VH-VL binders against q9umr5. Designs and how they scored, part 25

Target 1, 268 residues: q9umr5
Amino acid sequence: SYKPVIVVHGLFDSSYSFRHLLEYINETHPGTVVTVLDLFDGRESLRPLWEQVQGFREAVVPIMAKAPQGVHLICYSQGGLVCRALLSVMDDHNVDSFISLSSPQMGQYGDTDYLKWLFPTSMRSNLYRICYSPWGQEFSICNYWHDPHHDDLYLNASSFLALINGERDHPNATVWRKNFLRVGHLVLIGGPDDGVITPWQSSFFGFYDANETVLEMEEQLVYLRDSFGLKTLLARGAIVRCPMAGISHTAWHSNRTLYETCIEPWLS

## First folded at step 1 (VH-VL)

Design h2 (framework fv_mavrilimumab)
Fold by ESMFold2-Fast, scan of step 1:
Structure h2 (fold): chain C 268 residues (1-268), chain A 123 residues (1-123), chain B 111 residues (1-111)
Amino acid sequence: as target 1 above (268 residues)
Amino acid sequence: QVQLVQSGAEVKKPGASVKVSCKVSGYTLTRLSIHWVRQAPGKGLEWMGGFDPEYGKTVYAQRFQGRVTMTEDTSTDTAYMELSSLRSEDTAVYYCATGSYYDFWSGYRFDPWGQGTMVTVSS
Amino acid sequence: QSVLTQPPSVSGAPGQRVTISCTGSSSNIGAGYDVSWYQQLPGTAPKLLIYGNSNRPSGVPDRFSGSKSGTSASLAITGLQAEDEADYYCQSYDSSLRGYVFGGGTKLTVL
């Protein structure tokens, strides 16, 4: 039998967005138990990410407990950050494949309609004033806002991303790293035509320097210092990179070619 | 653009210590791998130490172990290299430089470099 | 004494091709570690010219090229120009020393 699949959605999203993904899985791996977590839907996706992590943790514990051979995670957009934190905070997760579907793993620095909805008069260059305040950190999108021109503020004020990436010290860092390293495969998916995730290479742990030039994962201090295990996973052969052009942000979970190329091979 | 600005020239007596600073601007120190390289007058470049990606930590060249200490002050984005028990052969220009990979396949490089700090050891 | 061996000097006329060698051993270039090249103009800090054996940073002209064979690497400069007059250094990693190593440097004179 195929391992169960747990799906975690993104910002302003819900379980309905994954209907095509479920069809594809049913066609190629019939009998797979797929659970799309129906938590923090729509506007509730703006709740602080640590609050979301706690809620999703409570939901995944019984699913993992019932699957002694392991489970797979498919985590879309913001949901990929939730899954990053789940793998770190859970002392007993049994995740085989963690499939990160266009998630801003090193953060976000882009003018998007979602940000304009919440902060309609603000430009990306000024959002650091809001996001790196205590009030701003009560919104999920600010938890992974990463302004490359104010990296000192990001490192000191980010209550979520800087901590799970090991960019700032935390008492639990050693345990979080040990827990994360239990994952079987880290499958990174993203592409240049996404249009929302900025830079798109954030889905592959790349990010802007202070001149907005993208530095790839292997140039990041979190990789070089192996802060949460990326270098160890890469050396183990456990990191899969699957970039694909021509796919917009809302199409990653509904493109058959993407599924067949990047997702299907990692579902056992 | 990342810039590295080093402290000014130093003149020291044999047996003294020298501490050279490297101020990072245009980026945060915590996101960079800082290395130190020296060059004696009319001679070649010699790596002293820095962050080693293979070991995930700061390492020192064997000939400087026990005499060199490399530290960082993240609150001021400044890296330091302190060399003790100075000898006349330590007279050199000392450079800080950032070390990085372009990508997994491209290998390691040093770029950018600080302007250099002349340290003269004379009696 | 440097770990990587370069000729102390090389010379050429404008428009000519010159090649600078960098000879290592089984613990560095021969072990598969990539080679970078740096150009140093008099009184200035070194500047990255080539990395990863043959890659050029943005702004470096294509008349500069790098190659690697066995335990050695080479920097080739075609269409030699007066402003190329400088010291050139190769650099790699050495597994026995567990550190980064530089060549002794080559002074390029444009006649």
Scores: ipSAE 0.000, ipTM 0.373, lowest interface PAE 21.1, mean pLDDT 87

Design h3 (framework fv_mavrilimumab)
Fold by ESMFold2-Fast, scan of step 1:
Structure h3 (fold): chain C 268 residues (1-268), chain A 123 residues (1-123), chain B 111 residues (1-111)
Amino acid sequence: as target 1 above (268 residues)
Amino acid sequence: QVQLVQSGAEVKKPGASVKVSCKVSGYTLTRLSIHWVRQAPGKGLEWMGGFDPEYGKTVYAQRFQGRVTMTEDTSTDTAYMELSSLRSEDTAVYYCATVYGSGSYLPKAFDIWGQGTMVTVSS
Amino acid sequence: QSVLTQPPSVSGAPGQRVTISCTGSSSNIGAGYDVSWYQQLPGTAPKLLIYGNSNRPSGVPDRFSGSKSGTSASLAITGLQAEDEADYYCQSYDSSLRGYVFGGGTKLTVL
């Protein structure tokens, strides 16, 4: 039988968005128990990411306990960062495949409709003033705002992403790395036509340097230092990269070709 | 490993202020979240507030706002808690403790505790 | 009053099992916040016994276990020993108060 699947949604999202994904899973892996977590929906997705991690943690514990053979995670957009932290803080997770659907794993630096709704007069070049304040860090989007022109402020002010990426030291870093490394497969999915995640290579642990030139995962200090285990996972053959063009941000969970190519093979 | 060593017992008059110190050894203060918890004789534990030096964020419990100030001296790895306008009901053992995790987020546990400082407020 | 409710006392004989309850509300335990447990021996500082609902720090024997369900948490102590006689406190975070909250404490007497 198939391992259970747990789905974690993204910013301004809910379980309803995954209707097509559930249909695809049912067609290719009939009998799979899929739980789409209905927590931090809509505006509540703006709550600080550490608060969301706690809520999702409480929800996944009984699901994992009932599945001694393991579970799979499918985590979309902002939800991929929640799942990153979840895997680090849980001493006893039994996750086999962690499937990250277009998540800003190295952060976000781009003007999007979500930012315009929340901060209508702010451009990406000015958002660091808001996000790297204590007030700004109470909003999830600011927890992964990564301005490449103010990297010193990002490193000092980020209460979430800089810590889980090991870009700033933390007392729990060694335990978080050990826990994260228990994952069976890290499946990274994203693409150039996403239109929201900026740079799109953030979904693959690439990111801008100070000149806005994208450096890929293997050139990042977090990879080179193996801060939370990326280099170890890659050496172990546990990282899967599945880029696909032609898919917009809201379509990753509803494109059949993407499902068959990037997700289906990892749902044992 | 990490240890928290607090200053000695204090006796104060009503209306005075007291400043309790908490010295961190075996680790750097800037990487720790230090909180303060008190316990009146024969009573339970009461959280007063705390500072996470990494985030620069201090939060005080509502009942102590306006009377408590929590500071740190990173050059000596020492945290301080100052309570003003002392009353007899402030007689308690005051503890400093590290919060395991980061800030007010996961895992929200008081990991390492100081030995406590007895503050007696009497005429 | 304490935000988290614990029974004021519990007792058991050596070798027996006791449980200590910790009842919260929708703004703390019910909101998904972790529950930690502390043991306080007479005249000493509290010691972390359980964190993150069910995890034991190094050096805490497996006789101590934690669980959480809905708005409540429980500490179970099996194989009671005389040395377990102490006060036990639960602790969580409360979103309405925006701060850490402790239970009123439970005095465990080993008969």
Scores: ipSAE 0.000, ipTM 0.386, lowest interface PAE 16.9, mean pLDDT 87

Design h4 (framework fv_mavrilimumab)
Fold by ESMFold2-Fast, scan of step 1:
Structure h4 (fold): chain C 268 residues (1-268), chain A 122 residues (1-122), chain B 111 residues (1-111)
Amino acid sequence: as target 1 above (268 residues)
Amino acid sequence: QVQLVQSGAEVKKPGASVKVSCKVSGYTLTRLSIHWVRQAPGKGLEWMGGFDPEYGKTVYAQRFQGRVTMTEDTSTDTAYMELSSLRSEDTAVYYCATEPRYYDSSGYFDYWGQGTMVTVSS
Amino acid sequence: QSVLTQPPSVSGAPGQRVTISCTGSSSNIGAGYDVSWYQQLPGTAPKLLIYGNSNRPSGVPDRFSGSKSGTSASLAITGLQAEDEADYYCQSYDSSLRGYVFGGGTKLTVL
């Protein structure tokens, strides 16, 4: 029978966003137990990511314990970063497929309307002043703000992303790498028409250099150093890349063709 | 500040159609999903349907499928709900309401129009 | 019948606490879909009171709170005031109906 699926939502998001995804799973894999975690919804999604990781960890432990055959994770947008950290901090996770739906895995550097809602007078070029302060790091979006023009500040001030990516050292890095490497498949999904995740290649571990030229995953220092296991996973054949054009940020969990192409094959 | 202004009260005969408008100001329809909810006198709220941007189309509640049509004119920021084959039980206040799209999570209606009374009488 | 079940009425005296329940099933609240609450004063349109199970919009006092557990949700009102007399509706999404559903409504009477 099918492994249970755990769904983790994104910024300013809630379980409602996954209604179509649940319908697709029920149609193709009837009987699958799908749990959409309703923690840190709406404005609470702005809480520091390490706080969210702790809360989601408490919710997933009993689900994983009841599923000795393993579970799948589907993690959307900011939720993909929560799932990255869960896979690293949990010594005994039994995740088979980790499906990352348009998540800023190397960070975010872009002006969007909800960024303007939160910081209305700020431009992307100026957000480093807010985000890389201790106060700014109390907001989830600043935990993965990655200004390519102030990489030194990002590396020093990021309390979350720089640590889970192994871009800054941490006492637990070796254990986090071992834990992350237990995942069966890392399925990366994203595309050029997302309109929110900037650069969109961040969903595939690509990112801007200091000249805003995108360097892909294999050119990233974190990959080359194998800081948390990407190079090992790729060599093992465990990384799946599924880019798709024509999909906006809020449509990744509600497009049938995307589901059939990128998600359905990984829900054993 | 988002504001929804609906067209005035309507009195219709059984079998006729009614078209209610909802003018959006303080925001653009491209950033909002408009939903329609009705309430018969002394009764509860009933969802009729609305534009679902994640699905890419308007969706209707099953009991209204085939006799309701919801449209939007983005050039005037006006949404419309047309209900055909009117019956006496369609007598109700009809509300338009906005579902957040860009700044907030979806799944709730944060702004509501004042309501349009539609009376179906012989 | 309403897909989400609410008691038809609840009452309390000024200063007291009242709780309004909203009971769903595995296809809506039990599936993880968030619950929102709306307040409707006589002769007015509904007003969003709680969204995402427990969040308050700007302008809603903190004596209103929401919670969710399993297939049910609750709205709690502390320090009850005369102006709280209204109808209260819960709302969620239902995957089997592929649409939004409302509770039948609860009339709160302040005695």
Scores: ipSAE 0.000, ipTM 0.473, lowest interface PAE 13.3, mean pLDDT 88

Design h5 (framework fv_mavrilimumab)
Fold by ESMFold2-Fast, scan of step 1:
Structure h5 (fold): chain C 268 residues (1-268), chain A 122 residues (1-122), chain B 111 residues (1-111)
Amino acid sequence: as target 1 above (268 residues)
Amino acid sequence: QVQLVQSGAEVKKPGASVKVSCKVSGYTLTRLSIHWVRQAPGKGLEWMGGFDPEYGKTVYAQRFQGRVTMTEDTSTDTAYMELSSLRSEDTAVYYCATLGYSYGRPFYFDYWGQGTMVTVSS
Amino acid sequence: QSVLTQPPSVSGAPGQRVTISCTGSSSNIGAGYDVSWYQQLPGTAPKLLIYGNSNRPSGVPDRFSGSKSGTSASLAITGLQAEDEADYYCQSYDSSLRGYVFGGGTKLTVL
């Protein structure tokens, strides 16, 4: 039988978005138990990411406990950051494949319709003033806002991403790294036509330098220092990179070719 | 499924205040963004205010600022809209509605209460 | 007063196609904000018909479709039926007002 699959949605999203994904899984892996977590949907997706991590943690514990052979995670967009933190804070997770669908793993720095709707009068160049305040850190999108022109503020003020990426020191860093390294496979999915995740290479742990030139994962300090285990995972052969062009941000969970190419192989 | 049940019809005199309630069931109030929309007899829909994700607080339409107060009692899953200094032009059906989100696209109203008729006359 | 402009009425015969326009400005539809549509049957609360320009909620027939271009949006109803007789409202967000705005409403009459 196939391992159970747990699905975590993204910003301003709900379990309804995954109906096509569930159809695909049922067709290729009939009998798979798929749980799409119906937590922090709609407006509640704006809650601080640490609050979301706690809620999702409580929901996944009984699912993992009932599946001693292991589970798979499919985490979309902002949900991929929730799953990153889950794997670090849970000292007993049994995740085999962590499939990250177009998630801003190194952060977000872009003027998109999503940002415009959250903060209609803000531009990306000025959002650091809002996001790196205590008030701003009460919003999920600000928890992974990564302004490459104000890296000092990001490192000091980010209550979530800078900590989970090991970019700022934390007492639990060693334990978080140990826990994350228990994952079987880290499957990274994303592409240049996403239109929301900026830079799109953030889904592959690449990001802007101070001149807005993208540096790939292997050139990032977090990788070079092996802050949470990326270098170790890559050396172990546990990181899978699956970029695909032609897919917009809201289509990653509903494209059959993407599913067959990047997701299906990892749902043993 | 979310269900919104509003309080009954009210008749008020000019200068009075009215407080309309909206009871939420099938979901928790704390996970919903409740907005208020009114409709004068034979006329269109007019947004009055509600929870704004950008500010993390309740915001009011400019023309009602200073006259409207929207509150919530999470222990009873009930939202309230109080409109003061009533005028005959405030005669309308008042609706509570939830602000929906899907596929990264907020700013639509997915569930609506049945409406509360408020008549302002002397 | 409404911020978005709709024709006050539209009519059609059973089986025909009708379209209802919704005209905005640079601070709302023209600024890229999505348009939603609501159906209001006589004596009832509005019901969400279309959200995000063109998406249908569960239970809404595919005879209803939405589109957006520039500062305007349109609701199309094909295969018109007697039960479609209702008032229809468009809705968007306005950045200058920092609030939600509705069209004036269109009364659809099925002849």
Scores: ipSAE 0.000, ipTM 0.431, lowest interface PAE 14.6, mean pLDDT 88

Design h6 (framework fv_mavrilimumab)
Fold by OpenDDE, second read of step 2:
Structure h6 (fold): chain C 268 residues (1-268), chain A 125 residues (1-125), chain B 111 residues (1-111)
Amino acid sequence: as target 1 above (268 residues)
Amino acid sequence: QVQLVQSGAEVKKPGASVKVSCKVSGYTLTRLSIHWVRQAPGKGLEWMGGFDPEYGKTVYAQRFQGRVTMTEDTSTDTAYMELSSLRSEDTAVYYCATSPYYDILTGYKYGMDVWGQGTMVTVSS
Amino acid sequence: QSVLTQPPSVSGAPGQRVTISCTGSSSNIGAGYDVSWYQQLPGTAPKLLIYGNSNRPSGVPDRFSGSKSGTSASLAITGLQAEDEADYYCQSYDSSLRGYVFGGGTKLTVL
């Protein structure tokens, strides 16, 4: 039998967005128990990410308990960060494949159509004043806002991304790293035509330097310092990178070719 | 906890300029939106200007355009408000304040949750 | 003269409920901009009582409440106490002026 699949949605999403994915899984892996978690749907997805992590934790614990052989996680967009944090705080998770589906794993910094909708009157160059303010971190999107021109503010004000990345010292860094390393495979999916994740390489732990030059995962301090286990995972062949062009952000979970190429191989 | 500490009382002649400082502690200045509000003796509150995240810059009330300058020194976490061509009507307590909340999705603007202690500026001949 | 209009004064006896109105226009409250309320004790800086129309910062008693409807807002104080004697200001944003605006203030007297 196939291992259960747990799906975590993105910003302003719901389980309905994953109807095609469910069809694909059912067709190719019949009998798979797929659970799309309808938590923090719609505007509720703007809640602080740690609050979301706690909620999703409560939901996945019973599922994992019933699946002693392990489970797979498919986490889309913002959900990918929720899942990474989830795996960091859970010392007893049994996740085989963690599939990060077009997630801003190294943060977000861009004026995309998606962001313009969220920030209709704000430019990315000024969002640090909001996101790194005492109150900005009450919004999920600010929890992973990563301004490369204000790294000091990011490191000191980010209440989520900087912590799960181990970029800011905290008492749980070692334990979170240990917990995250329990994952069997980290499958990173994204692409240049996403149009929302900026830079799109963030889905592969790439990101801007101070000159907005995109550096790869292996050039990132979090990798070089192995602050949360990326270097270790790569060394043991546990990281899979699956880039794909021609896919917009809202289509990652509804593309058959993408599913067959990047998702299906890891649902065994 | 954000705190704002302002400079001391000022006495100026008509036509002079005054520069009031507002030192921020608890958080870096770059993390906050600073506003300036004055209150003439026995009168109400009057917004003078402040950083507007919507515009990404400091905006001044029309009444003070051309006469007020608001600046920030991020190295010292200090905000400044300079008012020139002072008149007797400018006699007031001047406050710096921070805006607590900004609605990211709607762009709605809120008030000020942290205030300085105020700086009395007296303009007299 | 103020963009937002408040009654100059209101009064109430201890334990009573009082309300302070704040009337704006289509360019501020009516445009959907949130209303904040401030309490100012004599010789002190204003204190934020309500933000976002009806939210209380930490430390503000629940006997203070705010509401907004149309082009107007209201501050309600229940269980009036002697310590509530102060000036109260409403505040919003005006799109036509591109700036924050205050009401003229209301002196609350506790009888």
Scores: ipSAE 0.006, ipTM 0.485, lowest interface PAE 11.7, mean pLDDT 91
Fold by ESMFold2-Fast, scan of step 1:
Structure h6 (fold): chain C 268 residues (1-268), chain A 125 residues (1-125), chain B 111 residues (1-111)
Amino acid sequence: as target 1 above (268 residues)
Amino acid sequence: QVQLVQSGAEVKKPGASVKVSCKVSGYTLTRLSIHWVRQAPGKGLEWMGGFDPEYGKTVYAQRFQGRVTMTEDTSTDTAYMELSSLRSEDTAVYYCATSPYYDILTGYKYGMDVWGQGTMVTVSS
Amino acid sequence: QSVLTQPPSVSGAPGQRVTISCTGSSSNIGAGYDVSWYQQLPGTAPKLLIYGNSNRPSGVPDRFSGSKSGTSASLAITGLQAEDEADYYCQSYDSSLRGYVFGGGTKLTVL
């Protein structure tokens, strides 16, 4: 009786990272069919996010078709952005709970260990020079790089995040909003000790202003304009916010207390 | 289960080029970090180059810069290592190796878990 | 010389414990980069014994263990057996060279 669960991994990640999550689901919801998508693993996670969206779309279609009662998505880190776009481009998705595990929903602006693997000599203040070029937009991490000091460049050059957030106009925006609003629940998870997602409030649709002061979701223009449906979902009671302190970026999918508090209730 | 199968032994004259292939089976090449390591007869292991996740691209060891080229054909799941301007000192067994998973706490696994069988390249007149 | 220094040889009798050292510097092991260990039997490709300083791949006996301290790492082999006779290599990453580095190798002789 439990709906199937589809798991989408993050940057430099693979299905192996979710072994603990699968154990937890099996313990609390025995019989749940869990599919961890083995696409864009390791270095392929650097491919442009729209390319990843297309690949993941093709993989989820048959899973959703076999589950007419609906499915749940658990999407980790960068994977949460892939899932955001999936819900917008699919006019026939049957997703009940979309569980976003520490995903940079408003973007990333921070010097973190994972960026040092790709751009070891670049400071966050200078990464806009690379990311907002056509070459840079061929890398997934640049698709959600959001420099609050160069917002005009972000709005003009972002081929992914600015479009799915409705921060730049797109002909499909109305259809994408309608499709996204079909989701049953948007469960947002994140916390101050993540250490990678910067600002951590990006996981809850908060982000820096030009002075690097964090403004929460309800103060964002995308929320106020209801650009892709956040205001409508919140009014409907469909947004769940589950912040938790003491959890580092790589522990969201392997912490039992986090699972029991923030994930388990939404897998019915 | 990943398996790497390399091309057969080569005998080359000094100044020639050699291109060694490494065919991937049991997994897709695009999801693997391929490394090339050589071993001269009776000597130790020497890394020549491979995918470096810190730079997001293939990098070559400094001593092989300008002489080595590493390419991939994703349609045939085959990686290649081409070494030019061969010298007698290049006589060695050449291996391809891979680690298919990243540990995101460290950024990557440095262990080369799967190795090809090796390709003997002999450079002589 | 190798960037990572290993003794050229080590020996022990069956049942004994042997330790193989791997000495690096501040640009590799000292910078926090993980150490892997490989076993190479005569005429074969290397086999991964230890990755991430101390982890064993499936199928590697618990007689093999790895450790790391400061700029050095060690491979310990307990209950030494005749089939352990092989060459052993340590491996890490070096930030100044921007590449992977191997130790010079250690020949383990049993008996």
Scores: ipSAE 0.000, ipTM 0.394, lowest interface PAE 17.9, mean pLDDT 86

Design h7 (framework fv_mavrilimumab)
Fold by ESMFold2-Fast, scan of step 1:
Structure h7 (fold): chain C 268 residues (1-268), chain A 122 residues (1-122), chain B 111 residues (1-111)
Amino acid sequence: as target 1 above (268 residues)
Amino acid sequence: QVQLVQSGAEVKKPGASVKVSCKVSGYTLTRLSIHWVRQAPGKGLEWMGGFDPEYGKTVYAQRFQGRVTMTEDTSTDTAYMELSSLRSEDTAVYYCATGWELLRSPYYFDYWGQGTMVTVSS
Amino acid sequence: QSVLTQPPSVSGAPGQRVTISCTGSSSNIGAGYDVSWYQQLPGTAPKLLIYGNSNRPSGVPDRFSGSKSGTSASLAITGLQAEDEADYYCQSYDSSLRGYVFGGGTKLTVL
């Protein structure tokens, strides 16, 4: 018997995007109960991430309660940030494998079609003016906008990412760290040909410094200070890194080789 | 198409207050930033205040601070501008205009109301 | 006086080109804030003509163009028509005032 799998989608996404992933799981792990959460679909994915976390939490609680041996999470793109927060705010989660599919774990700083559609006259260099306002923080994409040239504004104004990464102090930080550390495996997936997540190393907790030079996870203060448990997880052997070239942002959940290499081994 | 419809002309005595309304149709007020701009007879445009997305709140031009109050009723899609302690130099046409929309940058006003003439005379 | 400086009037004959200047400072146009232009016909509300320095809204003919350089912006109108006779206002944002600012306006007369 296999543990249940819960799937959390990304920006402007829905459960339909995961039809190939479901086929792969059924082929390799027949009998697995897979639940793709149909919450915050399409344009509703723009709602504040803390609102999404609350809604997904309510959906996830009964699934976890029915699975005493644990569950797996597969969380795509923006959904990976939702899952980061779920693991921190839930005192009683029983997640074994948290599989993060190309999620901007340290934030986003790039000009993409999504940004141009949402803010047609804005560039990545000036989006900080909108995103770091209280009004901008009511949109999910601004909750993880991380401008490396205005890091002081990011640290002060980010209502979501800076808090869950422990980059700004929060009264619940110690409890959030304890809860997150209950995860069995943190499986990080991403690659250089994604085309949306910028820098792509954000999926592996790397990010730009002020000169737009990427510093990897082990050079981040978040890691060095062990703010939410990354250093502890790595020492425990619980972090898996699975980079793969040749995969575009919308293909992570529909590539068979990716599934067999990076996902399948972690679905007990 | 977004349309802004303002209340009718007002005549007030010095020292009184005036409250101008701006009804939004064709869109929802919750996704727009409403600004107020006035124009004295034969003079240019003067920004009075409006919602500033960079600060997440309504901001007033320094000249009007303490005399102007801008409010919104999202249930009726109506914005209001109240100006108190009226003086003869407040005689002007008052416009409401949209500044910020979900898909647009701030810094410009894309839709304008027809204007409300406020005359302050003794 | 207005924060942004425009000539009070300009004139041209039908078919000709006119240019209207808008001069700011380091706290507004010079700080990188975008410039927009508005056309106001007699007895009507202003109409957005150019936004984001050089973009035209739907329905604005390509005879109208905007540009920005340093602390100044310019509105160019080619192929002048009688219907273009109006007041034109530039507008930007000023970081020192923390608010939107307008030019004094330019009356265009089509001779």
Scores: ipSAE 0.000, ipTM 0.412, lowest interface PAE 12.2, mean pLDDT 87

